# Designs tried in a protein design chat: VHH binders against Serine/threonine-protein kinase mug51 (mug51). Part 30

Target 1, 306 residues: Serine/threonine-protein kinase mug51 (mug51), of Schizosaccharomyces pombe (q9p7q6)
Amino acid sequence: MPALLKINKKKNGQTKIDRLFSKRRKTSLAIEKNHSKASMCTGQSPLNIISYNVPPLIVLRNKTIRNSIEVLVEEMFRDIQMRQQTNVLVAQCPRMIVETQLIGLFQSNYTSVAEELEQSIRTGDIRRLYLNRSDKFCGESCLILRPEFDKLFTYYLCKFKDQEHIYTLIFKLHKLLIENPLPSYTSEELKFNWEERRLLISMGFLILAGTDSYGISLPNLGIFTHILRNSRNDLSNYLKKRPYREVIESSLYNRNVSVACKKKNEAFFGWKFRLCDAIGAGLVDSFMTTCGRAFRLTKKGLEMKF
Key: E = the ipSAE of ESMFold2; O = the ipSAE of OpenDDE; V2 = 0.75 times the mean of E and O plus 0.25 times the DockQ between their complexes.

## First folded at step 23 (VHH; framework vhh_gocatamig_d2)

Design x3 (from u2 with S103T; at its last look DockQ between E and O 0.60; V2 from the best seeds 0.59)
Fold by OpenDDE, look of step 26:
Structure x3 (fold): chain B 306 residues (1-306), chain A 124 residues (1-124)
Amino acid sequence: as target 1 above (306 residues)
Amino acid sequence: EVQLVESGGGLVQPGGSLTLSCAASGFEFRYYMMAWYRQAPGKKRELVAGIRYEGDTVYMDSVKGRFTISRDNAKNSVYLQMNSLRAEDTAVYYCATDLHGFTDTWYEGYFDLWGQGTLVTVSS
């Protein structure tokens, strides 16, 4: 039986992302009010902190969720040219983002993101995919644009074209998702019997998110999760070794370039993509200093084992 | 050449132990999940054990506690340690991977590279 991923149940009707946004908002407000360091860094930072209000890592021409995903995806692949050997792996990743990267992207200006995202999912423009692999990513979701999602689905349809039963099942699922785009589905909404649902779970298209709640996934998200894990680990490990677990953006960039050049056998996403992920995941906080933007490892980042 | 080559099969008595090896070549082994399948005479091929690139493992229920899958990325090899072998473990054992999909699942249909198999016979 595929390990029933305990997808974090909607506590009080809020999605995980809603809770994260709410928490981040509260934290930001608290920081603004108290100028208190949210990060349990032992000792006074030698960095002269100016503000916890940081500009976005990426400047968006249009502050839509769609555009945000597009730009983040571009950032995901930006540094591929620097890593020829591992670029093949990165290149095979779906063009998607981690949902929490929206927090990293918008920083403190994300108040309307959740609502817009929900609308975009319900209109079918954006699909939410759940990551299935490890307890560490349990309940995390990704966002993919409809065209890219359909492309990936088509790939699997083609792959199983000679297996009528499987093809029909995948086709039926794809059709359902097109006709009824939802963030999650009940068994009734899926219109699949138990055996069909079981098969789709085994195939990696469905994830059991709760009691009679199914999330959508894709079978080939493994490499993405792997690279993401490595990204988070690498950044965390680097910051753990830094004085006060802090780094200025310029230094981090230079380090990233250096690592890309030296570690030819490791696959990494673009540095802005990675930063957005780390911030969104709550592993790293950003703040403004007299020397520019800086990042600090959070308690969560310190404690998290990847 | 992209290939998987199994070894280590043979005749063993019930309660005995055997270690299967699968040597991979022609691809970046460390990034791929590996699986052991088996097919007994007259039966459908079934997943025995799987190991992801992260080291996470999966086992069929009947082999849990008896079999251990492991990998050595430096040797481009995956292993299946089989202990407390039973007559019902008699089968051709295959090593497999998904070269194209980087799948997270162990659905047989995603595995597109297979070894030739190695016969394991458990008999008194």
Scores: ipSAE 0.503, ipTM 0.782, lowest interface PAE 0.9, mean pLDDT 84
Fold by ESMFold2, look of step 23:
Structure x3 (fold): chain B 306 residues (1-306), chain A 124 residues (1-124)
Amino acid sequence: as target 1 above (306 residues)
Amino acid sequence: EVQLVESGGGLVQPGGSLTLSCAASGFEFRYYMMAWYRQAPGKKRELVAGIRYEGDTVYMDSVKGRFTISRDNAKNSVYLQMNSLRAEDTAVYYCATDLHGFTDTWYEGYFDLWGQGTLVTVSS
């Protein structure tokens, strides 16, 4: 993450210098540039980068962490074009974000955002959820706002209302998380015995995050990770097939219409949600070109398997 | 009409093979984890194998290497290939899913749609 920010700053400074020199030559090269721009916009030649100073994907009027999450959640399904069958995934998907989307959204300002995030977790306004549920592969953490988190807990309390042992465990956990919100918990802080912790792990509410360190999860996060995996694979595979592994932003938005027609049973997040994720996860870089904003697959993005 | 229907059970000799099938109807099969559970007489029901909608699988230790779970989303079906069958594999086998909660865990308490069961008897 810090390395990506340093790279962006370095490129932004270099790009500003290059842009000034390009302006001095503008009028004599206009006709030639128009021919090159037509070739660039098709992806058959490298895009002409004019700036690494890229405007944010989402313009925020209220830059608090809570509002940032709300705005990202609004983008989750903005562009979805789905068959009837995939509509159930949209309805059931937890409304939350990948934590690293904040890196993609705030970029160089992320250090202040990270500090505010940790405070919001300790007030209980935001809950960090862990995606690694004893699978071999590292998961990623997610952020969920308290109202959505409480709604999901209420579902499980209702589901197990007639099974007093299970109900009591879920109730105690939820009460603890409300009354003593922490980013993670030790066994002493959780106040559950070993058998209770094993049961909560098997049910998907707890995850071991280290030696005597428990993270919080939920049993239905598979919907989110499914759509996330589809979204990342779709973008990565599309960029891998291009000669320069880059694409104009507008081409991605138009692709969603075409892809939906070809892959009617696939669900994807909205493009601004996906792109904040891809940038924050280090899968793509963004920059401005003569054809508009563009994205390029990074070495990490080329090598990652989801 | 929302249902799971198992088939393929029967009597088989020790060391033999069977393939169980579970046909799903009335819901969009491809988005659901599917599980096979079994219950022997006098025993608690136990997870045998499961398959996620992405294709990842899980098996109980005693069946690893002998049983294979698979799915065919075009046919809305999940299968359990059982090889090298033993007397202790005798049980009623059920397929199941979490239709309403979309769990991604194998905790039995989440599963709310079950088939009727198909009996597998391993005996000489």
Scores: ipSAE 0.710, ipTM 0.877, lowest interface PAE 0.9, mean pLDDT 81
ESMFold2 (binder alone), look of step 23: mean pLDDT 84; pTM 0.862
OpenDDE, look of step 23: ipSAE 0.030; ipTM 0.428
ESMFold2, look of step 26: ipSAE 0.675; ipTM 0.865
ESMFold2 (binder alone), look of step 26: mean pLDDT 84; pTM 0.863

Design x4 (from w6 with T105H; at its last look DockQ between E and O 0.02; V2 from the best seeds 0.00; counts 0 for: pae O 7.2 > 2, placed apart)
Fold by OpenDDE, look of step 23:
Structure x4 (fold): chain B 306 residues (1-306), chain A 124 residues (1-124)
Amino acid sequence: as target 1 above (306 residues)
Amino acid sequence: EVQLVESGGGLVQPGGSLTLSCAASGFEFRYYKMAWYRQAPGKKRELVAGIRYEGDTVYMDSVKGRFTISRDNAKNSVYLQMNSLRAEDTAVYYCATDLHGFSDHWYEGYFDLWGQGTLVTVSS
């Protein structure tokens, strides 16, 4: 059974996703109650902002960066949207997280992203975030900090508009991230007291990265990374069994349909997203064949342990 | 086809009860939050009740204790049990969901799928 199909398997009346959410809630509540323990949110990868030393990217087409991003986002989410396959995880996870693979797509010539994207990254107009590997998530993802990030925070601000203390914290954090993007922050740099930091951790916006070192995170990121890991693992395992560890794109889609039809529970992510993610993570390469676009497992993908 | 279809509206006397139903089709209902909104004549549309995928519920203050929102995922339906109805509850009631699904709050602007509405009239 593909790893993704196991996600929907019920145990004691709860799906894996339900259990993950439940666990997350419990952890959050526990953190709120336990004033004394620096809660290492075990399982969340910190978001690292990389604003320097961006490697050159391959220029594909002359297109405005905005249009390119929009096209990429549309393409990436088209499959999910078309299937009307919405799950809580995808719905609740920040869209910008899934958009993290845009850089990977660009680098792999999977898209028609323009040179302007590279330039914007280099100039700092667009910031790159990385989801680092962790013990629980062996892969890594690149997040592009774009206006959608502001939208995300706007969403949270609206959500907590009637909770002044939380609103203020989120607002300050957002401002800090925009004005002073760092891969990690000291308590001094954060300018949050212990209680505030604890609250932000419980909400999923901060993680403890070390002694007086805080990483940036996002709500539901831990759950997302678990699902993402499973997605990557499933794809990797599939490719490992294929001749030359390659597959034609159309074959993947057909497989997905066939599997989905047999089982009432479709994968949470469509193939387009999964491929984008895998490419972004460097696990899979895309290339053209006489039969169409194909994908190949990379050395990294082969060596990756999920 | 993706749609929401409300039913159960009608004329009821003050103090009476009514149950509204909303049947969903064309999407994975179980993963979506559902909401009931109402719009009275000359008033803005307002959230009446919401239920998340997890089963958590929200109510406007004026209906707390009188109205109950529930869902049946097996039937792809959301319900609004309305008890102790008052004249001020007279409105067109709409079922709504956020098909885009990237928000868990209850702001009207984030709901992009609406039913046609069902009229509830509370009158003597």
Scores: ipSAE 0.018, ipTM 0.350, lowest interface PAE 7.2, mean pLDDT 69
Fold by ESMFold2, look of step 23:
Structure x4 (fold): chain B 306 residues (1-306), chain A 124 residues (1-124)
Amino acid sequence: as target 1 above (306 residues)
Amino acid sequence: EVQLVESGGGLVQPGGSLTLSCAASGFEFRYYKMAWYRQAPGKKRELVAGIRYEGDTVYMDSVKGRFTISRDNAKNSVYLQMNSLRAEDTAVYYCATDLHGFSDHWYEGYFDLWGQGTLVTVSS
C-alpha cells in the first residue's frame, strides 16, 4: 500500500481563460464585480443563466490522457481538512479516477481523447479496473496509471511472500497483465485453469464480465468507491435542500467547517475531483451565471440514492 | 496494544442461542471490516459472517437466517448473534480483520489480525 500514502497537491496547467461568447461580459472590473455578487447568490433566488458553454474546471497545459489522470489524482484530496489528513481511508485510497471523469473534464472535446485512452490501455500505460460491487453510481470502471497499479501489486506480492502458491498466482497474473495488456480477457487469453480463475475472483483480482470475459480488479477498490459514494451523497443531498437545486461554485468551496465537524470520521474527495465526477456521471449540469459558474442537480441526480 | 478479544462462547443445547462479542483495541475500529471465522475439530477454518465498515454484511449459507453480525463503533466491538444452534455449529470462533490491506473481499488470506478464539459447544 506504498502508493496509497501519496497525496499530491501540485497545480499545473495554468492558462488564461477568456470567453468569446458572453454578450454581457464587459470589462475586467465588471467581471470582478460579478465575482463579488456571487456571495449574494446564496440560493435565495433562481440563478440567471448566461451560457451553457462553461470553461473547464481544471485548466490543462498538457491535454494527454496520462497528464489528465495525473492532474485529477492531484485533486483527489486537495481540499482535505488538517484533522482528516491522517484519516486511514484517505491514506489507503488507491490513486485512480472514475473513467467518466474524463467526460466531465473534456466535455465536448472528449471524443478527441477517447481514442488515445483506448490506445494507452492497449500499451499498458493505463489500466482499466472494474468495480466488484453493486453501488449507486453511474460509472462501472476506473483508470489507474501503470506506476500506481504496479505498486498495488507489489503490496500483495509482499503480503503473500510466505505463501508460495498464492504468491506465484499473483505474480503470474501481474506478469501476464504487463506482457499482454488487454481491456478484458477470455479464459484462453488468461492462461489460468478454472480453479485459479475462481481463486483470483474470490480474492478480487478478476471479475466475470460475461460468459467468457474477465475484467481486472484489485482487492481494495472498495475504499475508492466508499469515498466516491460519500462525495456524491454529500453533493446530491446538499443540492436537494436548495430551493432551486442549484448552487454557485464559490458556495461549494466555502461549504467546509460545518460538514467536516459533523462528519469527521468520513472522507470526501476534493471539489474539482468531485465536480468532474458529478458532471461526467450526469448528476449535475454546469452553466455560467451573472454570479459565476454554477451547478444544478439533474433529474438523474435527483432520482439516484447513494 | 493491537488486539482482538473474543468472548461469549460456552456450552449450549441444540436450538439455543448465544451472543459472541469481539472487542478491538489499538487501532481505529470504525474504518475496518470485521469477520467471524470458525474452525471445527479436524476441519479447515471457514468464514461465518462478515461486516464492512459501511455496514454491509455477508453470511455463509448454512447460518443465513440464524446468525446476525452487527457492530458498535462507539464500543469498538463486533457481535455475532447465534440463534437456533445445531451440533454442526460446534467450533472455535475467531474474530478477524484486514488491518493493513483494506480488501473488499472475504478471502481468508487477507486477514492479518486474529483473536485467540472462543469455544462454542452445542451438545445434544
Scores: ipSAE 0.607, ipTM 0.833, lowest interface PAE 1.6, mean pLDDT 81
ESMFold2 (binder alone), look of step 23: mean pLDDT 87; pTM 0.887

Design x5 (from w6 with V58Y; at its last look DockQ between E and O 0.22; V2 from the best seeds 0.00; counts 0 for: pae O 2.5 > 2, placed apart)
Fold by ESMFold2, look of step 23:
Structure x5 (fold): chain B 306 residues (1-306), chain A 124 residues (1-124)
Amino acid sequence: as target 1 above (306 residues)
Amino acid sequence: EVQLVESGGGLVQPGGSLTLSCAASGFEFRYYKMAWYRQAPGKKRELVAGIRYEGDTYYMDSVKGRFTISRDNAKNSVYLQMNSLRAEDTAVYYCATDLHGFSDTWYEGYFDLWGQGTLVTVSS
């Protein structure tokens, strides 16, 4: 991003100094105050957009989809305070991402990796999960790496070890998913009768994704969507209260700390995780300004009711 | 000691009201979904109402509009307000949670912590 670096270096340093001195001499003119770079950085006027070509929120040395998910998962709870490290929701939350966070991470480069994602799903290295409560996250799917997915199945196998019928059902499902990984399944591909499929749906392992099309889910995804909803609502509500519904990235980094202190029993994802999600879900736009990277609430982000 | 204790059951005339309470101890109550199940004499146990840790509620069709589930995280308690009671509501009522799995569904097999039950009789 050579053009962005040249613009940022020249404009940030030069325009801040020039406008500060001009502001002191022309305080009686509202037009001059509105053009002040000091006023822009304080949020009193709209930020001066340099470019919509923004650097990645996370710089990846290994740009594979698998590594991208691992890095995003590392960001899930990066900003958590020590008093929150034993929070049950944090401990129990599946380590996974919203699929559209890859759009937020790769931005204009996403099309170059979309084929790799679909291949990784078909090898079983990555599992696409469908949310059981999709009316609160309509049309969104999640991605989980194979080790985390298998760990959750192992838990349910242990839980039902003394109920042979249920154990066998879960075991057969897990074995099928390992041996024939697909994004979704027909009833013939699953090889379960209708009563078995109804039971797996009630248990949260399957969802009906279309006519004779079953998506894979897990029973405990509500923890993830709960923290995600909190994270999205916090960001949108914060931006709604700002004069131009925008914020410089650096101003966001301490917010999880201050909100966690005021709302002791709530959990939020880390900021890089949250921002990749917000961009990918279309809740905010990102852009470069004379004051650094910034975000602004979109029409969709404004219209969220929570 | 990890436990759930129901109270508030009793004999009520048809059309009457009762409030059931369930007190939780030994775990951080606010992070767990809670459910009320009931078992009528000679019948299978059935889910009556549930409330998730985020506050969303579920009701079986036959009690919708008559029963209200609520929770008070400060008192570690969940409540079932039962109005317009009928003879068919006669049952032992249990509160339950999924203490170890943190499941998002109401599948009965996930619930691993249960109270002892409180009897509700709707008669005469």
Scores: ipSAE 0.672, ipTM 0.861, lowest interface PAE 1.0, mean pLDDT 81
Fold by OpenDDE, look of step 23:
Parts: sequence; C-alpha cells; structure tokens
Structure x5 (fold): chain B 306 residues (1-306), chain A 124 residues (1-124)
Amino acid sequence: as target 1 above (306 residues)
Amino acid sequence: EVQLVESGGGLVQPGGSLTLSCAASGFEFRYYKMAWYRQAPGKKRELVAGIRYEGDTYYMDSVKGRFTISRDNAKNSVYLQMNSLRAEDTAVYYCATDLHGFSDTWYEGYFDLWGQGTLVTVSS
C-alpha cells in the first residue's frame, strides 16, 4: 500500500509518472485523438505474434522444432554471452528476432541451422517468416510465443513487485497475451482504462497501432531497432567496399573485433546474429565458395538506405 | 566490473556553476540511456535530467534552462552542467542507467545501476 501511494501520489494534480512523462504527454494525447499509427513515427513498432500466422499447434507442440530453435538461438547468441553482457534481457529480444529470420538461414544454406529445423522449414511445418522485407526498416518485429517471452514478463513483474499498480498492469497484460494472443487489441479487449493504457504505452508495453487498436511492444524496442539498423548499415557499408560486394565468413569473424569495438559504430551484436538478421532481411545472401561460406550484398542491401 | 562513478560535486555559492561527471564501465555505454537523479536531505529522490541513446534529453521543470545533460560515448561518460545554482539544488546527485531493462522511460523503477553519488552543496 505505501508504494502504491507513493507512485500515485498526486503533486500539483499530477502523478509522479505523469510528471516524468510530461514531455510525452502531448504526444500521447495527440496519438489518442488521432488514433493513428503514431508509433510508427516514433520508431516503435508493434510486435507481431508469429503464432497468429503460424499454427500454434505445430510450432508449440513440436518438441523437435522447439529444441532445434533453442539450439540455434543458443549458438547464435553465444558470442553475446561471451561478451559478458549483463543485460540478458536485451539479448532475449534479439533471440526472438533471430527466430523470425530462420528462413533466411535456410535459404542461404547456413550450416549453423540445425538439421531438424531446416527440415521443418523445407516441409512447411514452419512457415516462411521475415522480420522485415521492406525497403525501410520500420522497427517492426515478430514475436514468437516462447518461454523467453514469459521470462521477460516475469522479470518485469519481479522488478515492479513493490509497485502494486504497475505490477498489476503488467500482470494483467501478460495474462491477456497468454490467454488471447493477438497481433493487436482494441481497448475493449485490453480491458484497461485510458490512464492504464497510457502508462503501459509510456512503459513500452503497448503502442498505438490504429484507431482503437493497440499493439504489443517491449520496453526499449525502439532502441533495439536502432541498434539493429546500425548493424545492418555497418554490414552493408562494409560489403559495399569489398570486391564484388562479397566476403568470406571467416574474414568477417577475423575482422579485428578489437579495433571494431573501439569504433563508435561497432554493433552491439555478434557477427553471427548480424548475419542472420541481414540474411533474414534480404540484405545479404550466403553462398558457398571453395574457401568456405561467403556473403554477398543483395540488390536490396545495396539500395537500402537506413 | 559494471559500475557508475560520479565526480565533480562540491561546495558552490548561489549563482555558481558546477559540472558533474559520471564514468561508466563494464557495459556498452553508447546504447544505454543515462540519467541524473538527486536526493536532498529529507526529500525523495527525483529525476533531474536524462539523455537517451538517440541523444534526446529530459529535464525536470525546475532545472530547465540551467542544467544541461550531455554524453560522450567515446569516454563512456555522462555529464551534468549546472548553472545558476540555487540553494534548493543542494543534494546528492546520482548517475543511473537501466542496465537490464534497456527501457526508454524515465521512470525510476527501471534504473537498476546507480553510482555512489556526489554531494552538491549550494550555500553562501
């Protein structure tokens, strides 16, 4: 009770949260009035629930597929883990993204893809999914309902356990997502009042997707997408400077990470993830050479401006 | 080691200026939002200023026009330039980031990495 009182204590007619987000208030109000995809303008895009498009029965019940995905994800993010990134949660977002880019790996015969997963893609058990195939990366991401997603919510629940109001909101939202996973929700479906919705938006869990339409998001997804864009740009720029716009995989890995890390423009993610993303986005193709796996910039990658 | 270390605090006369620095280590600084909080004696900790990854800034109303938050990613540092200091600005100032949440909000609850604080005393 005391923590709730602290959070909801109005000073000069405004809650602490309202004061903290005062700058965004105008935007939020404007967004509410216009019920427009204003989130797209802010670089925040809703998470599309992949299970909405992919039959949940196949994806969720196939243990083999799940295991394959897990193995792949672990391999893909090994380097991130090795960098002693204390922010495990940040890495979980990319993991979800990687899962949406599996088709890219398959198409490029990426050898790091588990055989079982590849087979599932070939057989059509897993649908072809791309994070974004548009010329402009608008920050949209696809969410696969995975335990990792639940872990994220669990983390936030734990983090806000002493803030009853916020805890309750997050809890209700999480429950809704589990019980009724949709790519978007109406206000009626959300069962949150305007203040609650606004708070969730400010926290990054909801975004406006249209007139009385709310998309699901995650905190800091905008930043994530910026990092991802930077990653794509870096890779693209690198390849543009290479002969034939190609590079051997081993050469990429040997790219003096030490020097690159010192550069302000070093990507947050490791090369394996970056390549996966780029392939999935259609910016880069993978092919085999006598010297090993290589990557080449696609026409899309060449033309894309981030 | 993951840490934030504040410096630059001290005694200053009303109307004076002071620059606080916060040095970050142990994480990819350039991707994280940074914030300055302050806590005056007997008062609650309050957000003073924030700077996001993108470079946009936030200020509490009472410091607008007087304080400037900036960051140097090359130095893994965030700064708070404080001008026209007032007695009411007396507080322990803390540097903070949202290390695990990676959020873009200024809500205090998201900030999980804090410096030790540096005392700013504005007195004649």
Scores: ipSAE 0.120, ipTM 0.571, lowest interface PAE 2.5, mean pLDDT 69
ESMFold2 (binder alone), look of step 23: mean pLDDT 86; pTM 0.878

Design x6 (from w6 with A35S; at its last look DockQ between E and O 0.23; V2 from the best seeds 0.00; counts 0 for: pae O 2.5 > 2, placed apart)
Fold by OpenDDE, look of step 23:
Structure x6 (fold): chain B 306 residues (1-306), chain A 124 residues (1-124)
Amino acid sequence: as target 1 above (306 residues)
Amino acid sequence: EVQLVESGGGLVQPGGSLTLSCAASGFEFRYYKMSWYRQAPGKKRELVAGIRYEGDTVYMDSVKGRFTISRDNAKNSVYLQMNSLRAEDTAVYYCATDLHGFSDTWYEGYFDLWGQGTLVTVSS
């Protein structure tokens, strides 16, 4: 049995990873549930410190998943990098989010899929990676204890070096996260006054997760989820208009986007990522034809309203 | 090239109106918040107005009711309609965006892409 299958094998309805989370989260499970609910309402999920609940080594050693995630991330941001030609950190933030989310979501069976992941699903190595029942991407939690996350904080510290108050807040927050990594924080644990908390929320570094419960976030997380929704919606809408709700991959890549569509719906992400995401989300199925790979809108994709 | 280019500045009489335009290029404009800042001679640069990608707006108190910020994503442009102009509105007006973040804050330090500015002079 492939390693991935073993990891995802359910016992009493729970995966091994789920059981690990449950064991370690005995005290925070209630808060996490609240976070999830809050994220569903706000469209933005707080960042999770998955390593708090699951040893990172389990995920990091899975070469197949890692490679798939890396490929997905690379494809996702290729076009962004080409078009913006701006500071790499603009792309690095979403990149880090996606990477860590995929890792975390895989553990929770809520991940979008890369081609390699799709293949794994098809081969039966992985049964399901994306079990999200929502017709909307409501934001997903991701690991925050990553080098890339630290780099982002460093970037913001540098950016606000001349704004002492903001710098201090960011610095304190970062320090807190490093010294006391929690899935959520109370106001007491944060040691920020209301004004400071409000500012950090407005900056995108904190998110309300419940009554006196704060999650950690990043400024780009909101827009990321927005773009992803748009991406899914665009693809779904396109397929709805196609005969049999199908399209050949090559045709999709070469589709003429009307000026109006281009202006409104030009995807921030590359097609490969978009397709992988859609497949992972269960909106689209891939299949082979005599003319090459094709994609079909699923019932779920058809029914989803973005 | 990633850039912002302001236009529409000029000389106007008190009580007059002027519309500033800012054309954006080189980035996915529709996803970014846009802002207008101004800097009067001898004064610090200050936020005049901001518009988020969602379309909600913010204004400094002194321009509320007189100025309107809007955006046209199809044209990759942000505008500042200025009505009932006053002498104190005389300044170089800058268009700005935050390329590296998507926050709800309007601190000047967040904005890392700036236009060259356009001069607005309100004088009789």
Scores: ipSAE 0.138, ipTM 0.590, lowest interface PAE 2.5, mean pLDDT 70
Fold by ESMFold2, look of step 23:
Structure x6 (fold): chain B 306 residues (1-306), chain A 124 residues (1-124)
Amino acid sequence: as target 1 above (306 residues)
Amino acid sequence: EVQLVESGGGLVQPGGSLTLSCAASGFEFRYYKMSWYRQAPGKKRELVAGIRYEGDTVYMDSVKGRFTISRDNAKNSVYLQMNSLRAEDTAVYYCATDLHGFSDTWYEGYFDLWGQGTLVTVSS
């Protein structure tokens, strides 16, 4: 997997980022004088890296792909304040994950579970969903468990119950996806005419993934990508302001309270969900320090557009 | 009361400018994409412009470069600045959102909250 390979190949590469960041901070000579045990934990000096092999962000008793998705979904909104539970985006957000969060969760062990994922997709227990290229998440896919996927289809069947042609189209699609689950479909496998496929694309249920290759999507995935974008931008902005673009994990958890007070009505995912995403997407590296687990912004994370 | 109220329509000369406003009430406006649709006599209603809650915009090809959609979350309002108006821009303009489904596409069938419309007439 590209993120895991990059992490393993880039242990020595972290030095380049640190050197660039250190030169950029040449405006303060006091930073060099503050290298002590106390300053190492406050971010006033570079963290003392012990290892780039870190324990998992979430310890799984059951390491099946289904349970891994369930556990990540449990983390989606774990850190929200009680006042934020009335946020309509939180209530309506599809319960799903970014596929690369599994890379962030399993890291070097991801290869051993990737085959199970593909088998679960072909049984229909897990559905791979494709994101719209216009959503700035081009090349990323999401994973949703069958019960949540079916619940969302039921909503659209209810919405269009009095428009027979639309209802029938959505019903036929859902039935096909249940009865013949595939990661993607050709036009022959879908058995819809060109006009029906165009309509399903315009409605957000199908995405062209190539010549005669259709991916499955849902019309409301933008709720998820909106919160994901907010979560990624918040982390990136915070790390860009740090002297070495790094932070101790515990400091991030306290930030959730501060964000709720300062960024009114913004929705963010829970920290463990966010960090699995950031690692899997290659936006941060993780490592162990004398002060605990820490994270540092990568070049990709630094260059990300908000 | 949950509603959208358009204003700013009227008679304008070709080449002129007009600003449409849409005031929203009864829901948390900042979380919703907003759109302007228009319908000319005898024609199907068509998307003119849309704006997502994070600010991303879309425009139909014939208005791109001439029209600008914007939003003001503090005023619960969305605007359509129309410049270089043409006779073919004559239509009733509607403000709309997908209040219940949070769809990401601009498929008209998802939009379930509509204003009453405001008439724009571009005279010859």
Scores: ipSAE 0.661, ipTM 0.860, lowest interface PAE 1.1, mean pLDDT 82
ESMFold2 (binder alone), look of step 23: mean pLDDT 85; pTM 0.864

